# VH-VL binders against q8ixk2r445to577: the designs that were tried, part 29

Target 1, 133 residues: q8ixk2r445to577
Amino acid sequence: FFGMLQNKGLTDYCFDYNPPDENQIVGHQVILYLCHGMGQNQFFEYTSQKEIRYNTHQPEGCIAVEAGMDTLIMHLCEETAPENQKFILQEDGSLFHEQSKKCVQAARKESSDSFVPLLRDCTNSDHQKWFFK

## First folded at step 14 (VH-VL)

Design w36
Fold by ESMFold2, fold request of step 19:
Structure w36 (fold): chain C 133 residues (1-133), chain A 120 residues (1-120), chain B 107 residues (1-107)
Amino acid sequence: as target 1 above (133 residues)
Amino acid sequence: EVTLKESGPALVKPTQTLTLTCTFSGFSLSTHGVGVGWIRQPPGKALEWLANIYWRDTKYYNPSLKNRLTISKDTSKNQVVLTMTNMDPVDTATYYCARIPYGDYYFDYWGQGTMVTVSS
Amino acid sequence: DIQMTQSPSSLSASVGDRVTITCLASQDISDFLAWYQQKPGKAPKLLIYDASNLESGVPSRFSGSGSGTDYTLTISSLQPEDFATYYCQQHDNRPLTFGGGTKVEIK
């Protein structure tokens, strides 16, 4: 799949990557932002290696979650996908992180009006359901 | 200041179609991420969700109402319209429209409500 | 559909009392829980969203807590204006569902 990765429970919100320095793609957090399709910030590819790849920039980035953490951050893609970069997009729309055995949920950042994808215990929440378009 | 106001008939006969209009100010459905929903409350009873419509025309309906509901918007008039077919006395309730922030499923500002009685 | 069960259905309390209202969901709702206050003849008013986030302008004596299926609204020191019916609402999943309400009355 390729396109904007949208949330079911937070209508018209998409994965978005907007690093402070476009030349330093690694190590910054993926966010959720209103879907707009303008520029390159909201386009991702789900690959056969179960990666969520940010490939509108070179070198290409792959979303990862470091052990013991719940935030989705950008790493460089590798020839063989590391375990921390593997997500299963399931038929029901849940986005499962294999290494942590948790699901990606749309979450409010602290008490702000900003939203981020975070790992949480898997539930049947609409906020844990994702689809491309 | 965000305000919403419901308008429509106070009395409807069984089998008729109810049409309610929500007129709002202080926000627009061209505003990103915002929606309007309808909720009803029978006298002395709990709240029941009916339908939501969002700024990009995404619509959600309570499936328990058997496709009796249609929601639409007129962004230029700051209005949302709810239509409910085949009214029955059990549908007697106060009907509220309310604003939905962030594309979510909760309601931060409510109209005053309009009482609709269904009887002969 | 997620069923929301509030407890108690009613309670009597005095000004200054600590009041606790519970809301039980039929499945894990991931902290997507709102609380509303409704006074007689008036529309509901949002108090709390995301289980514990206080809506702007709501007095600090109101707080929300809980996780999973069990959620609580607490009024730390009941005031005369707090006598009302309180509803919980899960905003986790469609269809949206409300609890049956808890009526807080003057003792």
Scores: ipSAE 0.692, ipTM 0.895, lowest interface PAE 1.4, mean pLDDT 92
Fold by OpenDDE, fold request of step 19:
Structure w36 (fold): chain C 133 residues (1-133), chain A 120 residues (1-120), chain B 107 residues (1-107)
Amino acid sequence: as target 1 above (133 residues)
Amino acid sequence: EVTLKESGPALVKPTQTLTLTCTFSGFSLSTHGVGVGWIRQPPGKALEWLANIYWRDTKYYNPSLKNRLTISKDTSKNQVVLTMTNMDPVDTATYYCARIPYGDYYFDYWGQGTMVTVSS
Amino acid sequence: DIQMTQSPSSLSASVGDRVTITCLASQDISDFLAWYQQKPGKAPKLLIYDASNLESGVPSRFSGSGSGTDYTLTISSLQPEDFATYYCQQHDNRPLTFGGGTKVEIK
């Protein structure tokens, strides 16, 4: 799967990553932004290693969940995907993080009109369903 | 200032098609993230969601009424139209259009509503 | 569909009273819960979204709380203009569904 990773519940919002330095793409949080389909910052790939890969830059980035966190952070991809970078995009659209056993949910950032994907207990929420567009 | 206003017939005969128009100002459906929804309320009863339409022309319908509903938009006119076929007296209600912010599912601004009576 | 059970259906209160209205969802709605106020002959007015976020322009005496399936709207000190019918609405899953409403009447 490849393209914009769009949320079902938060209509027309997609995974978005725009690092301040194109030569240093890791260490920042993945956010949700309106799907525009124009920028490289909204194109992701779901790989056979269960990675969500940000492959518009070299070296390639992979979304990871750091210990004790519920946010999605960009790390470098590795030859063998580490456990904290493994996700299962299920048939129903749920995006399951294997290590934390939680699902990725579109959420409003605290006291703002910005949105981010966060790990939450898995439910039938439309906000936990994703599809590539 | 955001405003919405519903317009259409106050009286519809059974089996006929209802066409309602929502005309709004203070926002545009060309604005990313914005949507407009229709909600109805029978006299003295609770609210029922009917359909949503968003700036990208994404449309959602209440499954219980999906086969009877069509929602469309004319961005240039700041209008959203709802059609509902095969009207029945049970469909008698006040029909509201309302704005949806940020691609969400709640409604932050509502029209005054228009009462639609279905009667022979 | 997600069922929203609102309680009580009606209550009588006096100005200055603390009023509490509850909504119970048939499943976890992940704090995607809105509250509306509706006065007779008028359209609903948004009060709260995302369970606890106060809509701009809404008095601070209104507050929302809860999680999972259980949510509450609280009016800390009821004002004369607060006598109305209140509705909860889950905005987590389609189809969107509303509670049955709570009419707050003057005692």
Scores: ipSAE 0.925, ipTM 0.961, lowest interface PAE 0.5, mean pLDDT 96
Fold by OpenDDE, fold request of step 19:
Structure w36 (fold): chain C 133 residues (1-133), chain A 120 residues (1-120), chain B 107 residues (1-107)
Amino acid sequence: as target 1 above (133 residues)
Amino acid sequence: EVTLKESGPALVKPTQTLTLTCTFSGFSLSTHGVGVGWIRQPPGKALEWLANIYWRDTKYYNPSLKNRLTISKDTSKNQVVLTMTNMDPVDTATYYCARIPYGDYYFDYWGQGTMVTVSS
Amino acid sequence: DIQMTQSPSSLSASVGDRVTITCLASQDISDFLAWYQQKPGKAPKLLIYDASNLESGVPSRFSGSGSGTDYTLTISSLQPEDFATYYCQQHDNRPLTFGGGTKVEIK
């Protein structure tokens, strides 16, 4: 699967990654932004290694969850996907993080009109449902 | 200032089609992230969601009424139209249009509502 | 569909009273809960969204709390203009659903 990774509950919002430096793409947080599909900032790929790849740049980035965190951070992809980079995109649209055993949920940042994907306990929330478009 | 106003017939006969128009100002459906929804309320009863439409023309319908509802927008006129077929006396209610912020499912600004009576 | 059950259906209170209204969802709605105020012959007015976020312009005497399936609207000190019907609405899953309402009447 590849393309824009769009949320069901937060209508017309997609995974978005805009590194400050195009030559240094790792270390920043993945956010949610209005789906536009421009600039390759919203293009992701779900691989057979269960990675969510940001493959519009070289070297390629892979979404990871750091220890003790609930945010999604861009790391470099590895030959063998590390455990903290493995996700399961379920048939029902839920995006499950294997290591934390939590689901990716579209969430509002407190006291703001900005949105981010966060790890939360898995529910039947539309905000935990995702699809490629 | 954000405002919405519903317009349409006050009286509809059974089996006929209801067409309601929501005209709004203070915002535009060309504005990213916003939407407009329709909600109805029978006299003395609770609220029922009908349909949503968003700036990218994404549409959602209440499954219980999905086969009867059509929602559309005319961004240039700042209007949203709701069509409901095969009206029945049970559909008698005040119909509201309301704004949806940030691609969400709640409503922050409401029209005054328009009463629609279905009767032969 | 998610069922929203409000309690009580009605209550009588006096100016200055602390009023609490409860909304119970049939499933976990992940804090995606809104509260509205409606006066006779008027449209609903948004008070709270995301369970506890106060809408701009709404008096601070209104507050929302809760998690999972149980949520509460609180009016810390009831004012004359607060006598109305209040509705909760889950904004987590489609179809969107409202509670049955709670009428706050003057004692």
Scores: ipSAE 0.925, ipTM 0.961, lowest interface PAE 0.5, mean pLDDT 96
Fold by ESMFold2, fold request of step 19:
Structure w36 (fold): chain C 133 residues (1-133), chain A 120 residues (1-120), chain B 107 residues (1-107)
Amino acid sequence: as target 1 above (133 residues)
Amino acid sequence: EVTLKESGPALVKPTQTLTLTCTFSGFSLSTHGVGVGWIRQPPGKALEWLANIYWRDTKYYNPSLKNRLTISKDTSKNQVVLTMTNMDPVDTATYYCARIPYGDYYFDYWGQGTMVTVSS
Amino acid sequence: DIQMTQSPSSLSASVGDRVTITCLASQDISDFLAWYQQKPGKAPKLLIYDASNLESGVPSRFSGSGSGTDYTLTISSLQPEDFATYYCQQHDNRPLTFGGGTKVEIK
């Protein structure tokens, strides 16, 4: 699938990637931001290899979760997808991270007014449901 | 200062359609991700959610009301309107409108409420 | 639909007492729980969202805790102005649902 990856429980919020240097996309956290479809920050591809790719510009980034972390961080895509970059978008809309056995949830970033996708124990929460538009 | 105020009839006869207007100030549905919801409370009873509308016109309804509800907004007037058809005495309640922050499902600012009695 | 069960339905306590109110959800709600205070004849007022985040301007004697299905509102030192009915609300899934309320009376 390709498009804006939207959250069900946080209405009109989308995956967004806004690296400070668009030529150096590695190592920054994916955020949630109001869906707008302007520019290239909110367009992602879900591939047959179970990757979530940031591929509207080169080089392509793939979302990863590093061992012991719960944050979604941009890595460079590799020809063979690493285990930490594999997500299953399930029929019910849940987004399951295979290596950690956890689901992606829309969450408030600490004590702030900003939002991020984070790994949490899988539940039936609308905040753990995602869809492409 | 964020404020919301409900307006509409205090008395409605059974089978009539109720139209309630929420007029608000201190925020706008044309910017940044907020919504407005409607909640009712029968006298002496718990709160019941009715409907939400968000800044980009996304709408959610309580399915238990069998499509009796319509919610709409007029952003230029800072208003949200709820219409509820085929009113019945069991629908007697105080009706509140409330602000929803960040596209979520909780209510951070509430209007004073308006009591609607459904009686012949 | 997620059923929210509050207990107790009412309680009486003295000024200065520690008061706890519990809210049970029929399924895991992932800390998406809000608490409201409602005084007679008035609209509800948000106290807590996301289970433990205190709304701005709410006194620090109020706190929320819990996880999964079990959540608690605590008033660490009850004040006369805390006479009210308290409601929990899950903000996890549609349809949005509220607990039945807990009436707190100061004796």
Scores: ipSAE 0.704, ipTM 0.901, lowest interface PAE 1.4, mean pLDDT 92
Fold by OpenDDE, look of step 18:
Structure w36 (fold): chain C 133 residues (1-133), chain A 120 residues (1-120), chain B 107 residues (1-107)
Amino acid sequence: as target 1 above (133 residues)
Amino acid sequence: EVTLKESGPALVKPTQTLTLTCTFSGFSLSTHGVGVGWIRQPPGKALEWLANIYWRDTKYYNPSLKNRLTISKDTSKNQVVLTMTNMDPVDTATYYCARIPYGDYYFDYWGQGTMVTVSS
Amino acid sequence: DIQMTQSPSSLSASVGDRVTITCLASQDISDFLAWYQQKPGKAPKLLIYDASNLESGVPSRFSGSGSGTDYTLTISSLQPEDFATYYCQQHDNRPLTFGGGTKVEIK
């Protein structure tokens, strides 16, 4: 699967990554932004290795969860996907992080009008449902 | 200043189609993330969600009424229209349109509501 | 569909009282809960969204708390203008659903 990774609950919002430096793409947080389908910032790929890849840049980035964190951070992809980069996109649309055993939820960033994907306990929330478009 | 106002017939006969128009100001449905929803309230009863429409023309309907509801927008006129077919006395209620922020499911600004009575 | 159960359906209180209204969801709604105030003959007014975020312009005596299935609206010190009916609404899943309401009456 590839394309825009769109949330069911937060209507017309998609995964978005816009690093400050195109030559340094790792270390920043993945956010949610209105789906626009323009440019490279909203193009992701779910691979057979259970990675969510930001593959519009070389070297390719892979979404990871750092220890003790509930945010999604861009890391470099590895030949063998590390455990903190493994996600299961389930048939019901839920995006499950294997290591933390939590689900990716669209959420409001505290004290702002911005939105981010965060790890939360898995529920049947529309905000935890995702699909590629 | 954000304002919304509902307009339409105050009286509808059973089996007829209700058409309501929401005219708003202070915001635009061309603005990213913005939506408009319809909610009704029978006299002395709780609120019931009907339908949402968003700036990209994404539409959602209450499944219990989906086959009877149609929501549309005219961005240039700052209007949202709701049609409801096969009206019945049980559909008698005050009908509200309300603004939705940030592609969400809650309503931050409401119209004053328009009372619709379904009667022979 | 997610059922929202409010309690109590009505209560009597005096000015200055601490008032608590509870909303119970039939399933975990992940803090996606809004509270509205409605006065007779008027449209609902948004008070709180995302369970605990106070809407702009709403007095600080209003607060929301809770998690999972259980949520609470609290008025720390009831004012004369606060006598109204309050509704909770889950904004987690479609179809959107409201509680049955809680009427706060003057004692």
Scores: ipSAE 0.920, ipTM 0.960, lowest interface PAE 0.5, mean pLDDT 96

Design w36
Fold by ESMFold2, fold request of step 19:
Order: sequence, then C-alpha cells, then structure tokens
Structure w36 (fold): chain C 133 residues (1-133), chain A 120 residues (1-120), chain B 107 residues (1-107)
Amino acid sequence: as target 1 above (133 residues)
Amino acid sequence: EVTLKESGPALVKPTQTLTLTCTFSGFSLSTHGVGVGWIRQPPGKALEWLANIYWRDTKYYNPSLKNRLTISKDTSKNQVVLTMTNMDPVDTATYYCARIPYGDYYFDYWGQGTMVTVSS
Amino acid sequence: DIQMTQSPSSLSASVGDRVTITCLASQDISDFLAWYQQKPGKAPKLLIYDASNLESGVPSRFSGSGSGTDYTLTISSLQPEDFATYYCQQHDNRPLTFGGGTKVEIK
C-alpha cells in the first residue's frame, strides 16, 4: 500500500514525518498530524518486507522501534528488513510490531494537543486501526 | 467562546422527516482538527449517539438507526445539519449537537439542546 | 457494540462526602473513556477524557482512574454544585456508547 496512513479512531490524523534537518532523516520520531497530503511528510509505503517506508527521499527511511522503546523512530532502510522494522498490517487494520508483539496505537503525548503512534498491548480499539488513503 | 445551538421544529408528526440545524461559533470546520456530532436523550433516559461529521467531511452514523440519518455541513455558515426520516413517538427526545476535538469520539462542548416531540 | 454499565444507578450524599461512581465496559477500551456531568434541564458537560485527563476548567476534586474494562470517577469532596447525573462514554470504538447514568442526590 502507498499513501497517507490514517488512524480510524483519530479521524483525519495521519502518520507524519518532518525531520528538523531535511538532509538528515534518521533518528527522529514519527508523529500524527492532520491529514493534508501536501509536500512529502505524509506519504508512506507498506512493502512486501513488512516495512513502513518513508519513500520520498534518498536514502529511504524505514520506521523502527528500538529496544526498550515504544516510539516509532526513522531508521535507514536496509536490503533485508531488520526485525525491529517489521510491522504486520492486518486485514482488520491493526498494525502489529512482530519483535515486540505489540500494536501501534494513536496516543496523546501526555496531556498535550499532540499525538504520536506508540506501541501498546494489542486490543480491538479503533485507535489501533490504520488504513491507507 | 465556543458555542453551539440547535434549531428545528419542536413538534413533528409520525412518518415526517426531522431536520435539525446546529449553528456554532468559536471554531470552524474549515480549519483543522474538529468535528460536530449529534446526540439525543429521551426524557428521563440515557444519552444515545446519532452521527458525527468531521472537517474533511468524514461521516459516521449510529448503525441502529438503519439509514434514517443524514449529516451534512455548510462550513461557510458554521452549520451542521442532521436529517432523520420516518419519525416515530419513540424518537421523542432532546437533541444536542456537540463539538468533537482532535478527530476523536468524545464531545467537549455541547449545545443547550432542543426538545423534539413526535406525536399525532 | 461496547456496552457500558454504570453503578450505582443513584446515590445520596452530603456536601463534603467522597463519591465514587463506576463504569464497566463489555471489552477492553484502552483508557478511551469520557465522563460527563449533566444537571437537570441542562446539556452534559465534559469532565474527563482519556480516563484520567481533566478537561480545562474542571475542579481538581474530580478525578478519573481505571484501565481495561473498569473505570471510576471520584469526587473527593462533594460540593453543592456537584449534585447531578453523571455519564460515562467510551470513545474507543464506533458506535459511541454511553453508560446508563448515575444520579447523585442530596441526602
């Protein structure tokens, strides 16, 4: 799948990546932002290697979850996807991180107005359901 | 600053279509991140969700109302309109519109409500 | 559909009492729970979202807690303006569903 990756339970919010340095895309957190489809920030590809790829730059970025973390961080893609970069997007829309055995949920950052995707125990929540549009 | 107000008929006969308008101020559906929903409350009973509409025109309906509902918006007038077909005396209730923050499913500001009675 | 069961359906209390209202969901709702206060003849008012986050302007005597299927609204010291009906609402899944309400009355 390719396009904007939208949350079901947080209507019109999409995966968004806007690194502070346009030429250094590694090491920053993926956020959720209102879906707009402008520029390069909200276009992702779900690949046959189970990667979520930020495919608008060279070198390409792949979403990962680092050991001991629950946040989604941009890494460089590799020829063979590392285990921490593998997500299963299921038919029901759940987005499962194989290595951690957890699901991606839309989460409020503390009590703020900001939202991020985070790993949580898997449930049937609409906030854990994702689709490309 | 945020206000919502429901308007529409106080009396409706069975089988008629109800049209309710929510007029709001202090926010806009042309700018990011919000929605408006409709909720009803029969006299002395609990709240029942009806429908939501969001800034990008995404719409959700309570499936128990079997396609009786249509929600729409006019962003230039700061209005949301709900229609409900084939009214029945069991639909007698106070109808509220309410703001939805962040594209979520909860309601942070509510209108005063409008009582709609359905009777012959 | 997620069924929300509130208890008790009503209670009597005095000013200054600690009041606890519970809300049980028929499935795990991942802390996506809101609490509303409704006074007679008035619209509901949001108190709490995400199970424990107080809405702006809500007094700190209100608190929310719980996880999974079991959630609680607590009023630490009841005030005269707190006599009302309280509703929980899961904001986890469509369709959106409310609890049956808990009426808090003057003893």
Scores: ipSAE 0.680, ipTM 0.895, lowest interface PAE 1.6, mean pLDDT 91
Fold by OpenDDE, look of step 15:
Structure w36 (fold): chain C 133 residues (1-133), chain A 120 residues (1-120), chain B 107 residues (1-107)
Amino acid sequence: as target 1 above (133 residues)
Amino acid sequence: EVTLKESGPALVKPTQTLTLTCTFSGFSLSTHGVGVGWIRQPPGKALEWLANIYWRDTKYYNPSLKNRLTISKDTSKNQVVLTMTNMDPVDTATYYCARIPYGDYYFDYWGQGTMVTVSS
Amino acid sequence: DIQMTQSPSSLSASVGDRVTITCLASQDISDFLAWYQQKPGKAPKLLIYDASNLESGVPSRFSGSGSGTDYTLTISSLQPEDFATYYCQQHDNRPLTFGGGTKVEIK
């Protein structure tokens, strides 16, 4: 699966990554932004290694969850996907992080008009449902 | 200042189609993240969500009424239109349109509502 | 569909009283809950969203709390203008659903 990773609950919002330096794409937080399909910042790929790849740049980035964190951070992809980079996109649309055993949820950032994907306890929330478009 | 105002017939006969128009100001449906929804409230009863429409024409309907509802927008006129077919006396209610912020599902600004009575 | 159950359906209180209204969701709604105030003959007014975020312009005496399926609206010190009907609404899943309402009346 590849393309825009769109949330079901948060209308017309997609995974978005826009690093300050396109030559250094790791270490920043993945956010949610309006789906626009115009740029490379919203193009992701779900791989057979259960990675969510940001492969519009080289080297390729993979979404990871760092220890003790609930945010999605861009790391470099590895030959063998590390445990903190493994996600299961389930048939019902839930995006499950294997290591934390939590689900990726669209969440409001600081009561603003900004949104981010965060790890939360898995529920039947539409905000935890994702699909590629 | 954000304002919304519902307009349409106050009386509709059974089986007829209701057409309501929401005219708003202080915001635009060309603005990203913005939506408009319709909610109704029978006299003395609770609120019921009907439909949402967003800036890029994404639409959602209450499944219980989906086959009867159509929502559309005219961004240039700052209007949202709701049509509801096969009206029944049970559909008698005050109909509200309201603004939705940030692609969300709650309503931060409401119109005053328009009472619609379905009667023969 | 997610059912929202409010309690009580009505209550009587005096100015200055602490008022608590409860909303129970039929499933975990992940804090995606809004509270509205409605006065007779008027449209609902947004008070709180995301369970605890106070809408701009809403007095600080209003607060929201809760998690999972159980949420509460609190008015710390009831004012004369607060006598109204209050509704909760889950904004987590479609279809959007409202509680049955709680009428706050003058004792």
Scores: ipSAE 0.915, ipTM 0.958, lowest interface PAE 0.5, mean pLDDT 96
Fold by ESMFold2, look of step 18:
Structure w36 (fold): chain C 133 residues (1-133), chain A 120 residues (1-120), chain B 107 residues (1-107)
Amino acid sequence: as target 1 above (133 residues)
Amino acid sequence: EVTLKESGPALVKPTQTLTLTCTFSGFSLSTHGVGVGWIRQPPGKALEWLANIYWRDTKYYNPSLKNRLTISKDTSKNQVVLTMTNMDPVDTATYYCARIPYGDYYFDYWGQGTMVTVSS
Amino acid sequence: DIQMTQSPSSLSASVGDRVTITCLASQDISDFLAWYQQKPGKAPKLLIYDASNLESGVPSRFSGSGSGTDYTLTISSLQPEDFATYYCQQHDNRPLTFGGGTKVEIK
């Protein structure tokens, strides 16, 4: 699947990646932003290797979660997907991170107006449901 | 300053269609990420959610009432309209419209409410 | 559908008292809970969203806490203007559902 990865419970919010250096896409956090589809920031691919890939830019990025962390960080894709880059987009829309056994949830940063995807214990929350547009 | 105000008939007969208009100021449904919802409250009873509409025209309805409800907006007039068909005395309530921030499901500003009585 | 159960349904308190109201959800709502205050003849007013975030302009004597299925609204020192009915509302899943309310009245 390819397109904008949208949240069910936070209407019209999408995965967004805006690295400070467009020639170095590694190591920065994925955020949530109002879905707009402009530029390359909101286009992701879900691959047969269970990757969430930022591949409209070279080199290709794959979303990862480092051990013990809850934030979604961009890494380079590898020929065989590492365990920390594997996500299962389930039929109910939940986005399960295999290595951590946790689900991706739309979360507010503190009391701010900013939102990010974070790993949380899996629930039936609409804020843990995702779909491509 | 954000304000919302409900308008419509105070008395409706059973089987008639209720049309309520929410007129608001201090924000616009052309503003990204916001919506307007409708909630009702029968006298002395709890609140019941009816419907939401968001700036991109996404609509959600309470499934227990979805065949009776229609929500729409007129962004140029800063209005949201709720239509509820086949009114019954059990639908007697105060009806509120309220703003929804961030595409979420909670309500940060409420209108004063309008009492609708359904009686012969 | 997520059922929200508030307790108590009513309480009597004096000015200066600490008041605690609880809200139980029928399933984990991941801290997506709002609290509203409603005075007689008036519309509800948002106090708390995301379980613990105080809405702008709400006095700091109001606080929210809890997780999972169990949530609490606390008024640290009750004021005369706080006599009202309080509602919780989960904003986790559609359909949106409210608690039955807790009426806080003068003792």
Scores: ipSAE 0.761, ipTM 0.908, lowest interface PAE 1.0, mean pLDDT 91
Fold by ESMFold2-Fast, scan of step 16:
Structure w36 (fold): chain C 133 residues (1-133), chain A 120 residues (1-120), chain B 107 residues (1-107)
Amino acid sequence: as target 1 above (133 residues)
Amino acid sequence: EVTLKESGPALVKPTQTLTLTCTFSGFSLSTHGVGVGWIRQPPGKALEWLANIYWRDTKYYNPSLKNRLTISKDTSKNQVVLTMTNMDPVDTATYYCARIPYGDYYFDYWGQGTMVTVSS
Amino acid sequence: DIQMTQSPSSLSASVGDRVTITCLASQDISDFLAWYQQKPGKAPKLLIYDASNLESGVPSRFSGSGSGTDYTLTISSLQPEDFATYYCQQHDNRPLTFGGGTKVEIK
């Protein structure tokens, strides 16, 4: 699968990665933003190794969650995908993070109009359901 | 600042189609993430969600009523229209339109409501 | 469909009282819960969204808490203008569903 990774619960919101420095793409938090349909910062690839790859720039980034954290951050992809970079996209649309046994959920950033994907206990929430478009 | 106002008939006969118009100001449905929904409330009863429409023309309907409901928008007129077919006395209620911020599903500004009575 | 059970259906209170209203969801709604206030003959007014975020312009005596399936609205010191019916709404899953309402009446 590849394309814009959209949330079922938030109408027309997509995974978005907008690093402040185009020459170094790692270390920043993945956000959710209104889907614009142009790819670019919202274009991701889901690989056979269960990675979510950001392919807009070189080197390629892979979404990861550090131990004990719940935020999704961009790391460099590795030759063998580490456990913290593996997400199982299930048939019901759940995005299951193997290492933590938690699911990716759309969540509001504090009391603001900004949204981010976070790890949460798996539920049947529409905010935990994702699809490529 | 933000205002919404419902308009439509006060009396509807059983089997007829109801058409309600929501006219709003202080925001536009061309704005990113914004939507408008319809909610009804029978006298003395709880609120019931009917349908939502969003800025990209994405539409959602209450499944229990979906065969009867159509929602549409005219962005240039700042209007959202709801039609409901085959009206029945149990559909007697105050009908509200309300704004939805940022692609969500809660309602931050509401119209005053319009009472629709379904009777012979 | 997610069923929202609100309790109590009504309560009598005096000005200055602490009032607590509860909502139970039939499944985990991941904090996506809103609270509305409705005065007789008027449209509902948003008080709280995402379980605990106070809407701009709403007095600080109103607060929301809870997680998972269990949520509460608290009014720390009831004022005369707070006598109204309160509704919770889950905004997690379609179809959107509301609680049955809690009428806060003068004692």
Scores: ipSAE 0.663, ipTM 0.879, lowest interface PAE 1.4, mean pLDDT 90

